# Designs tried in a protein design chat: VH-VL binders against Protein archease. Part 18

Target 1, 141 residues: Protein archease, of Thermoplasma acidophilum (q9hkc1)
Amino acid sequence: MDSDDNRTLSYEVVDHESDIGVIVYGKTYEELFSNAVYAMADLIVDVSRLKENRKMHEVITGKTPEDIMVNLLSRVLFYLDTYYILYYRITSKYSDGELDAYFYGSEIPEGIEYRNVIKAVTYSDLAVKPEEGYAKIIFDL
Key: E = the ipSAE of ESMFold2; O = the ipSAE of OpenDDE; V2 = 0.75 times the mean of E and O plus 0.25 times the DockQ between their complexes.

## First folded at step 13 (VH-VL; framework fv_relatlimab)

Design g3 (from e3 with heavy chain E50Y; at its last look DockQ between E and O 0.68; V2 from the best seeds 0.72)
Fold by OpenDDE, look of step 13:
Structure g3 (fold): chain C 141 residues (1-141), chain A 122 residues (1-122), chain B 107 residues (1-107)
Amino acid sequence: as target 1 above (141 residues)
Amino acid sequence: QVQLQQWGAGLLKPSETLSLTCAVYGGSFRGYFWNWIRQPPGKGLEWIGYIDYTGSTYSNPSLKSRVTLSLDTSKNQFSLKLRSVTAADTAVYYCAREDYTYRGVYTGFDYWGQGTLVTVSS
Amino acid sequence: EIVLTQSPATLSLSPGERATLSCRASQSIYKYLAWYQQKPGQAPRLLIYDASKRATGIPARFSGSGSGTDFTLTISSLEPEDFAVYYCQQEDNWPYTFGQGTNLEIK
């Protein structure tokens, strides 16, 4: 991370049938969304090998926090697939089913190995629970 | 029309802290990246750093240890503090708005403050 | 950081003439380059972004071209108000950096 944010993020990988999932931790929706984006990106490539040089802003909407999570992570995948930019850090404000998010990331340099190919974000066992301090997301491989 | 207006003390002594504020009028404070750039007299431009609406920042490594960027979203303002100034920090300081595209292409600094001359002298 | 080198340092021309300004990057920056105009006592004004896209309100006589390491700003027919200092700026990597500027002066 090239930003002035020096926080260390951690997540747990969980197996789910033929798919892969993550458990991320946080006390707020913003933390959970941010950590989920990081975790997903890190499942795709070693994000520690990336240097931020791309940023953008987008508002993510959904009826539930779980919908927001799916839409957010799906949007990250969209940018990767469409523009070959991996956004792996977000900062955001969450309110009333709307996530005002700033995305930070980079292209994936040549020579960087892909860890996983994520096809989609799923609703399987999906949970976004800041009151319990965690979120769980399963990805379709 | 979007307008940036900036203010702050223009005369400092060495070791003091530069403090400038930029206010945004006529447009949304959200959705953009807010930058500071400086220009020593008769010289070129140096990028200082940016802050987004959530408070995320990136500062030029050349200044990072001395720079603090902040927001006051209630006033649509963002600020620059530069600690431990020397004569080398004498410059016109500008705030500027940076736009973007979803493809990660930036649109440059499209709106600028009027600039503030900060002179550091003993 | 990426270094941008502009040439020439000074360009002396007359109104009506064609101006060609160069900006060279120390490494490839694709098309992530902007051009600015600055007049004495004023803030820079954005002219071109993404190497060749004209900013809103910028006259058609201004055009940008190039990719990779070599970029050009062209003013097809100089107007009296075009005499100023011009800066290129790379948008590819942080920290953002500027060229040292080209002074376009009246002959």
Scores: ipSAE 0.878, ipTM 0.939, lowest interface PAE 0.5, mean pLDDT 94
Fold by ESMFold2, look of step 13:
Structure g3 (fold): chain C 141 residues (1-141), chain A 122 residues (1-122), chain B 107 residues (1-107)
Amino acid sequence: as target 1 above (141 residues)
Amino acid sequence: QVQLQQWGAGLLKPSETLSLTCAVYGGSFRGYFWNWIRQPPGKGLEWIGYIDYTGSTYSNPSLKSRVTLSLDTSKNQFSLKLRSVTAADTAVYYCAREDYTYRGVYTGFDYWGQGTLVTVSS
Amino acid sequence: EIVLTQSPATLSLSPGERATLSCRASQSIYKYLAWYQQKPGQAPRLLIYDASKRATGIPARFSGSGSGTDFTLTISSLEPEDFAVYYCQQEDNWPYTFGQGTNLEIK
């Protein structure tokens, strides 16, 4: 991991009735969590229009990787809704039951056009499978 | 309670590589951002960059091409390398801790190393 | 890059007096501003963060105020140990930048 974090965007959008979802790719839990955060953020706004000027640290816990994914993405939504900060990049270390995460993002510019308004992260079809190289997440719009 | 102890070579020739290490005692190495700042003699402060526990870094664009930041989590140490030094790089170099607060509010640099004077000869 | 300009460059006062130090940013940095004290041969010491919050162990005579582009550090009654150089620093955007300093010297 370098100061610029040159990640390849690797997600597919899937339609799920009236909701939206993503499939993200990665061989480790850390990659899947990072790519999921980026994908959800990019569904909300065009991340290429944001500057990286905020950072923080939180430990995200959960009984399963799927619980951690929901809790992680829900924390990103919480900061967006409460403080108008969109964290769209993380670096992390995963251990059983815990994701030690460093969040990087931006205040949302006034008047930015939202691509989608995501209400919640769901457990619908939720999968976090680094051994199979992917994760799938469905969002409630 | 938290203490930062730094060391490294203090006298360099032009074109050499500056190399400094900072060790963290009496506190957590996780959950913080570890920074380097320098101060030319009798002048103000210039921020160099930070590294997090995962090894992710950001460096001041004015120095980025010459800066390498690294860490050793087994020893709670982090390091600065600055390549191709010149007389303009003569300064006291400090390591410092940056804390995160409740909602990502900036907290400043709350603990500093003792400083290392690096002199680049004529 | 955000430029911080401190004034005055030098402030000459006596113990017991009130000191007022100014820091102006080249663009709005909201409240993302810290103040440091530095004595000769020592590392800087964090005094104030988030424009107005005192760091742990900092005496109540130190206070910070301001938002946007104009910030002030106030020392309500100077003690002999307060004569030093003071720096402001912003964290609104990378790279982090410092002001050029105000030298608070004994008259």
Scores: ipSAE 0.580, ipTM 0.866, lowest interface PAE 1.8, mean pLDDT 90
ESMFold2 (binder alone), look of step 13: mean pLDDT 91; pTM 0.942

Design g4 (from e3 with heavy chain F29I G31S G55D; at its last look DockQ between E and O 0.57; V2 from the best seeds 0.00; counts 0 for: pae E 4.5 > 2)
Fold by OpenDDE, look of step 13:
Structure g4 (fold): chain C 141 residues (1-141), chain A 122 residues (1-122), chain B 107 residues (1-107)
Amino acid sequence: as target 1 above (141 residues)
Amino acid sequence: QVQLQQWGAGLLKPSETLSLTCAVYGGSIRSYFWNWIRQPPGKGLEWIGEIDYTDSTYSNPSLKSRVTLSLDTSKNQFSLKLRSVTAADTAVYYCAREDYTYRGVYTGFDYWGQGTLVTVSS
Amino acid sequence: EIVLTQSPATLSLSPGERATLSCRASQSIYKYLAWYQQKPGQAPRLLIYDASKRATGIPARFSGSGSGTDFTLTISSLEPEDFAVYYCQQEDNWPYTFGQGTNLEIK
């Protein structure tokens, strides 16, 4: 975790048929994207048991904030599946359909139990609404 | 070509605050991690901390309570403040760039400032 | 923090000779290690990253090897300009840390 980050993050888990979802809260797009990444990662493993030691930068684009959310979270899953690195913290700047994001995370140590296996990020009931202070994302298990 | 140029006061008294700035030329401050490293005279290197374009910071625990890093995107600069200096903080201070990592690969500090000697004396 | 121990402290060699510098980590850092060269009055210069990848513009005579806890920087045939202090640095965990350095001096 960032040495200057004292945030307490919370999210709600929601059931959706045979899938799983989260509701995250935030007043800005950046907060919602950041909290969504954290929530998804925490659904996969207990991120409190991870030690942040990997970082990368990437620009995520999309036509809508919802598209960016899907692309962002899908990218996190991609790095997990391909390189076995779970990014669970992001800092970002959002503007005009572009999310300039720094990703922070770590490998998943041996012995850490997986809570869920997320196959994909879906558009089902997807909402990114900073004006209402929340985002909702459903994941395919 | 990328060039880092740094400046700041080189002589301080104990308890004062060290303040250094590093300007980036020939490249964007985006997409990279910006670091400060120091080297006491005749000694090795100590990593102080880093900051990214979004103002996310990480500092060495040994200095964390005294270190503040900042970034000014409008000027393409980043800065270091070190509070409550003592003689032990006498060193050459360097700013440095670390390329963003891809797929878990780090690239080291590829560009460095020219260094600034900061001497703390009564 | 991860401690990097370099050896030898000082290495005295002549131009044309082979130099072998060691860096040992207190714990496994995989291959997240960089090597730097520093000459008097100058900032360090990146030589090797990711344990074995040569930085841009670095001569072929410089090579890095190793993984886990043991790493080596090799200069196949020393040039006069290669006499300097060399540092290893781990990139695996915060805080980033450096070895104490190896002084490569001319015999």
Scores: ipSAE 0.745, ipTM 0.908, lowest interface PAE 0.8, mean pLDDT 94
Fold by ESMFold2, look of step 13:
Structure g4 (fold): chain C 141 residues (1-141), chain A 122 residues (1-122), chain B 107 residues (1-107)
Amino acid sequence: as target 1 above (141 residues)
Amino acid sequence: QVQLQQWGAGLLKPSETLSLTCAVYGGSIRSYFWNWIRQPPGKGLEWIGEIDYTDSTYSNPSLKSRVTLSLDTSKNQFSLKLRSVTAADTAVYYCAREDYTYRGVYTGFDYWGQGTLVTVSS
Amino acid sequence: EIVLTQSPATLSLSPGERATLSCRASQSIYKYLAWYQQKPGQAPRLLIYDASKRATGIPARFSGSGSGTDFTLTISSLEPEDFAVYYCQQEDNWPYTFGQGTNLEIK
């Protein structure tokens, strides 16, 4: 079977007061970071309408996996806000304190409808738990 | 200066596996995106596929079932395998580096290997 | 798959003349277009990326223009070393595809 035909929901939306959050699933740090990037991007626009014609490489550092998650997602927001590029897919190698990440995304098409405007990634209820199979992230709208 | 040096067997029989390796000198394989492109005699260029340092790959759908891309970070090398070759796979094969700007703008294939002619006999 | 159609197939000119090479895409690729030069027995050489930006070490006589579906490579005054085959290549969508080439030959 083609794994694309067996696609499963990679995240669940969680309402959090006046903000929005996600729970993403994965058994490795790399999976959780990848699914979090996708989830945040999909909350911003319908990612299925985007091409994959922009790419970059960055090393994201942090003292904890949670710090790396915030720094990673904040970099994605930075490129969106500054250059109108939404990186919605990453591949990576994780080691303690470092995420060596390759970003793939798209320049935002003229006239695309935004689902949400995300202002920031928060530390509120933030968890990155590959042994429990999930990560939870809350965004400021 | 970055240099790509490639090698592999140049004469194959039908059904064999094409295997090519590209070594990167003067730069790290940890950055950039690493590609294979081929050119049949007297014809244009065909993109085969791409690999990054994390072993993430993308391949031309026309070849995807037969293509394996791999990377050996300890040797600063990346490789192409193409299974079940036929005469249609006769071409010059190139490895190439793909770069980007700080805005993520693709800058094309800026460094190329010198090419390897692979001939698939009858 | 995005098809790139180059024209003319062959362009015969003399040194000092201006060359204009065309590349047309089967759908809009905005500005995600590169140009390459290939001389006999050599790998392609990147000339232009992002439709109009010159790659490192490319002489100023090479320029690219266009967006959407219609793109042009211009060589303002041909030098003897400019006679070669030229390819366009789109970077808008995978798989990456190349045009069939324009042979720029000496008259």
Scores: ipSAE 0.270, ipTM 0.769, lowest interface PAE 4.5, mean pLDDT 89
ESMFold2 (binder alone), look of step 13: mean pLDDT 91; pTM 0.942

Design g5 (at its last look DockQ between E and O 0.68; V2 from the best seeds 0.70)
Fold by ESMFold2, look of step 13:
Structure g5 (fold): chain C 141 residues (1-141), chain A 121 residues (1-121), chain B 107 residues (1-107)
Amino acid sequence: as target 1 above (141 residues)
Amino acid sequence: QVQLQQWGAGLLKPSETLSLTCAVYGGSFRGYFWNWIRQPPGKGLEWIGEIDYTGSTYSNPSLKSRVTLSLDTSKNQFSLKLRSVTAADTAVYYCAREDYIRGVYTGFDYWGQGTLVTVSS
Amino acid sequence: EIVLTQSPATLSLSPGERATLSCRASQSIYKYLAWYQQKPGQAPRLLIYDASKRATGIPARFSGSGSGTDFTLTISSLEPEDFAVYYCQQEDNWPYTFGQGTNLEIK
């Protein structure tokens, strides 16, 4: 999220006790998952400072859209922790129980300033509701 | 075994649009990145661009204003259009597959047979 | 964009000899480099990816090494079918780029 007066919002930050969360907007599952990945990545570093020079494909499974959201975002955190690659953009196709996702992102540049260190994606207040136009995710710092 | 077969017009006049199609047989169309590469006669290789299964693309900045990449998932095909061709676009054009396995890109592991496109002067 | 410079431009050798082909990148690309073989009238054939991993079906006489900016393809004992043009290609950043090629020709 930028700080100028003519911003277009893809997510809003919400406070949740000692943790941080986001509300993202979208009318399809694909939009909500994409905007959630971007929002989480932008909470970690300023994504506008990153190049898009890494890519991969994975199928994310889960019993519910909420399970898929947790698994998806946890996978992004896994690549950041293990390979120092932050995937911040996805393109995908959603079917019940499955998200077929193409991930795009960047190596984390040496010396980049982290905005937050996100330890985990939580189920606290978790909602994925394209019929209501939003998803809400709370992160553990 | 995966096989890529390509086709399209081989002789063009300046200002026409190059249009090539590549069909994928013997393997999955999902989960890969589909690429176009060209090679002027007697010269090296130039990457043109790629497309994923959802339609997301990257193109070589030197060509981006003239390149359109597309796919037809129902036919397991992907296509290249290059607008406003000149003699400099004369080349053999290849389609190619790229994979991501265990965090490692595998390069271009399967290639089409190549299509010579000649732009007359 | 990342420029790859191959050397030598032409390498003339006989079957049974060892070939050493070099590829130098204009900036560090870590290990994100592939090697291809191309014979006249054919599409390129992937030999090596990730700087050192042999593609499926590639004989053990082909090996790749290097990281950062300097990379080498080695053919330990040339077979008659190995005389071809060889290209390196970087996979580190868009646009993907190729070296200009090394022509490995029979002496």
Scores: ipSAE 0.599, ipTM 0.860, lowest interface PAE 1.8, mean pLDDT 91
Fold by OpenDDE, look of step 13:
Structure g5 (fold): chain C 141 residues (1-141), chain A 121 residues (1-121), chain B 107 residues (1-107)
Amino acid sequence: as target 1 above (141 residues)
Amino acid sequence: QVQLQQWGAGLLKPSETLSLTCAVYGGSFRGYFWNWIRQPPGKGLEWIGEIDYTGSTYSNPSLKSRVTLSLDTSKNQFSLKLRSVTAADTAVYYCAREDYIRGVYTGFDYWGQGTLVTVSS
Amino acid sequence: EIVLTQSPATLSLSPGERATLSCRASQSIYKYLAWYQQKPGQAPRLLIYDASKRATGIPARFSGSGSGTDFTLTISSLEPEDFAVYYCQQEDNWPYTFGQGTNLEIK
């Protein structure tokens, strides 16, 4: 965790047919994106057992906030699959169609079991609504 | 060409607060990690801490309780405050930029000119 | 924290000679290792990153190698301007740490 932020993030798990979803809460796009990344990562492994030792920067683009969410979370999965690094914390600045994001995470050490294998981020029931204080994301297992 | 310029008071008394600022010219303030490193006279280098554009920070545990890093994105500047200084904090302080490209850390590629801070009674 | 130990502490050589500097990490850091050159009164200058990648503008005579815990900086043929202090630095984990330095002096 960040040296200045040891807060515990919460999310709700929702069942969706044979898939799995989360509802995260936040009042800003940045909060929702951040919490979504944490939630997805925590669905994959217990992130509380990880210690940050990797970082990177990337600009995520999309036509809608929902597109940004899908692209962001898909990018996290990409890094996991490609570099074997799970990013579970992001800090960001959002403007229309663009998310300037800093990623923080770590490798998954031996002995930590995977909770779920997420294949993809879907658009099913996807919602990013800071005005209502929540985002909902369904993942393909 | 990217250039880092730093400034701040170079002479302090014990218990005072060190305050340094680094300004970035000729390049984007976004997309990098901004660091502070210090070097006591005749000695090696010690990493102090880093801050990203959003304000997320990491600090050396040896200094964490006394260190505050901050940004002024409107000015492309970032700052270091070190509280309760002692003679042990006498050093040349450097600001530096760190990059990350395609899964590879690129080290501290640009440095400020350094600021000697002397703590004496 | 990860401790980096450089050797030798001092290396005395002449222009034209090959210099080999060692950096050993207290634990594996993969290739997250950088090398710096520092001359008196100047800020460090990045030479190598990711253990073996030469930074922009760095002469070809500088090369880095190694992975895990053992790393080497090699200067194939020393130029007069190469005599300085060299530091390794790990980027594997916070806090970032430096070696204690190798002083490359003219014989």
Scores: ipSAE 0.821, ipTM 0.922, lowest interface PAE 0.6, mean pLDDT 95
ESMFold2 (binder alone), look of step 13: mean pLDDT 92; pTM 0.950

Design g6 (from e3 with heavy chain Y102W; at its last look DockQ between E and O 0.69; V2 from the best seeds 0.00; counts 0 for: pae E 2.2 > 2)
Fold by ESMFold2, look of step 13:
Structure g6 (fold): chain C 141 residues (1-141), chain A 122 residues (1-122), chain B 107 residues (1-107)
Amino acid sequence: as target 1 above (141 residues)
Amino acid sequence: QVQLQQWGAGLLKPSETLSLTCAVYGGSFRGYFWNWIRQPPGKGLEWIGEIDYTGSTYSNPSLKSRVTLSLDTSKNQFSLKLRSVTAADTAVYYCAREDYTWRGVYTGFDYWGQGTLVTVSS
Amino acid sequence: EIVLTQSPATLSLSPGERATLSCRASQSIYKYLAWYQQKPGQAPRLLIYDASKRATGIPARFSGSGSGTDFTLTISSLEPEDFAVYYCQQEDNWPYTFGQGTNLEIK
């Protein structure tokens, strides 16, 4: 079945000193942002063990697509750290300077095992290039 | 004030497709979740499904194979289609807006359409 | 799915009395519960969300409480317009589900 169930093929992990990075694939800004959110979430916990039972809407702004990526992923980290909600799927519409995003995720069950503790999204090697079919993001652990 | 106005055919024969549309006035169409709920005569409420502005949907598993939800963002409208109806689908159908808090907590269905009675002959 | 069980099925009271309506969930839903009022021929009206927060325009005599699996709607002093059917609805997970209703009728 060729549905979103094959998202395990949407990113690859890259080593970066003591930190972790990902390369995500996609032909549009919307795809790259969506796959980046999923990839970061899957690095934090096994997303397959979560039930999608929380949702919200936010408009993410930034001067460049790279700024929007950092702000988007940082927002996901904020909800995890503050409210124990991990948003791991978005649907969105991108226009210059903003991402109109609908977030879908889960409250983190008490006692769930974290794969990694991501402290921040960095600008290191950051690239958002739908014309080249990829984005690259490095996370601080 | 936000107003939801709904319409569609009220009398169907078995095997036909139920088709309802809801238009949103006096408020933003973006940033909310748009829902359909039904109520068989004299009975309780059953959630059918929801759709966001980008077209992403959730539907009640008991109906999912027959339900199609859609949007027309140029007209601030959203629609329900329910295929292969039977007498069991006779109900008042409501469209409703679902809001959320800044932190992702739902606030229930705060605005409802007027309701459309759909009768499926036996 | 999450089943909500309301009790009593029918509550017969007089204006001025205090009404207490219960809703129990089949599993914890924390505080993700809403209450609705429905009068004949009308759409449901949101009363309470997040277990205890009054929706806009709802009189102070309506209050909600509870968390986890046990929730209560209280109407402190019944007005004639309060006699209606009341539904609880969980907001925790898809599919969203409603209780079967409590009919609050005039004695």
Scores: ipSAE 0.528, ipTM 0.851, lowest interface PAE 2.2, mean pLDDT 90
Fold by OpenDDE, look of step 13:
Structure g6 (fold): chain C 141 residues (1-141), chain A 122 residues (1-122), chain B 107 residues (1-107)
Amino acid sequence: as target 1 above (141 residues)
Amino acid sequence: QVQLQQWGAGLLKPSETLSLTCAVYGGSFRGYFWNWIRQPPGKGLEWIGEIDYTGSTYSNPSLKSRVTLSLDTSKNQFSLKLRSVTAADTAVYYCAREDYTWRGVYTGFDYWGQGTLVTVSS
Amino acid sequence: EIVLTQSPATLSLSPGERATLSCRASQSIYKYLAWYQQKPGQAPRLLIYDASKRATGIPARFSGSGSGTDFTLTISSLEPEDFAVYYCQQEDNWPYTFGQGTNLEIK
């Protein structure tokens, strides 16, 4: 990250049948959403090899936090597939089923190896639980 | 119509802290990136930094160690602090709004404050 | 940082003439380039963004072109109010940077 945010982020990778998942940690919805975006992006490519040069704003809505998580991560995949920009850092404010999110990321430079090809975000074993300090997301490969 | 109005002390002594505030009227504070730019007398423009509605910031590496950007969302205001000023920090300081398209195309600084002359002298 | 070099430093023309201003980037910035006009005692005014898109309210006589490292601002027929300093600015990467400016003065 080249921003003034020096936050350190870690996540756990979990196997799920033929798919792949992550467990991210955080005490707030915003932290969980942010960490989930980072984790997913890092599953796709080594995010540490990227330099932020693109930004975007979007409001993500959903009936549940889990819906918002799926919609958020799906939106990241959409931008990657459509515009070839990988957003791997988000800052946000969550309130009343609405996530006001700012996206930061970059194109994937030539020569960077893809780790995984994620086709979709799933609801399988999906959990967003800030009260317990974690979120779990399974991705379709 | 969107309007940016800025204010702050215009005369400082060396080593003091520059403090400017910009207020946004007639438009949403959300969904944009808020910037500070300065211009020394008779010279060009230098980007200082930006802040989004959540408080995430980017600042010019040349000033990063001395710059703090902040928000007061309840007042639709954002502020700049520049520590340890010297004569080299004498400039007209502008706040500005940066817009973008949803496709990731930036639209430049489309609205500007009126500018604030800050003079640093002993 | 990305360095933008504008040329010429000063351009002296008469009303009605065509003005061509250049901005060169030290590296490719695709089309992430904006142009601004600044008059004495005023804040800069956005003219062009994304290299060639005219900002709202900007007269048709202003046009931008280019991509990669070479960009051009053209004023097809100068009006008296067009004499000012013009800056290019890149939006490709942090820190954002400006050219040193071109002073368009009346001959």
Scores: ipSAE 0.893, ipTM 0.944, lowest interface PAE 0.5, mean pLDDT 95
ESMFold2 (binder alone), look of step 13: mean pLDDT 91; pTM 0.942

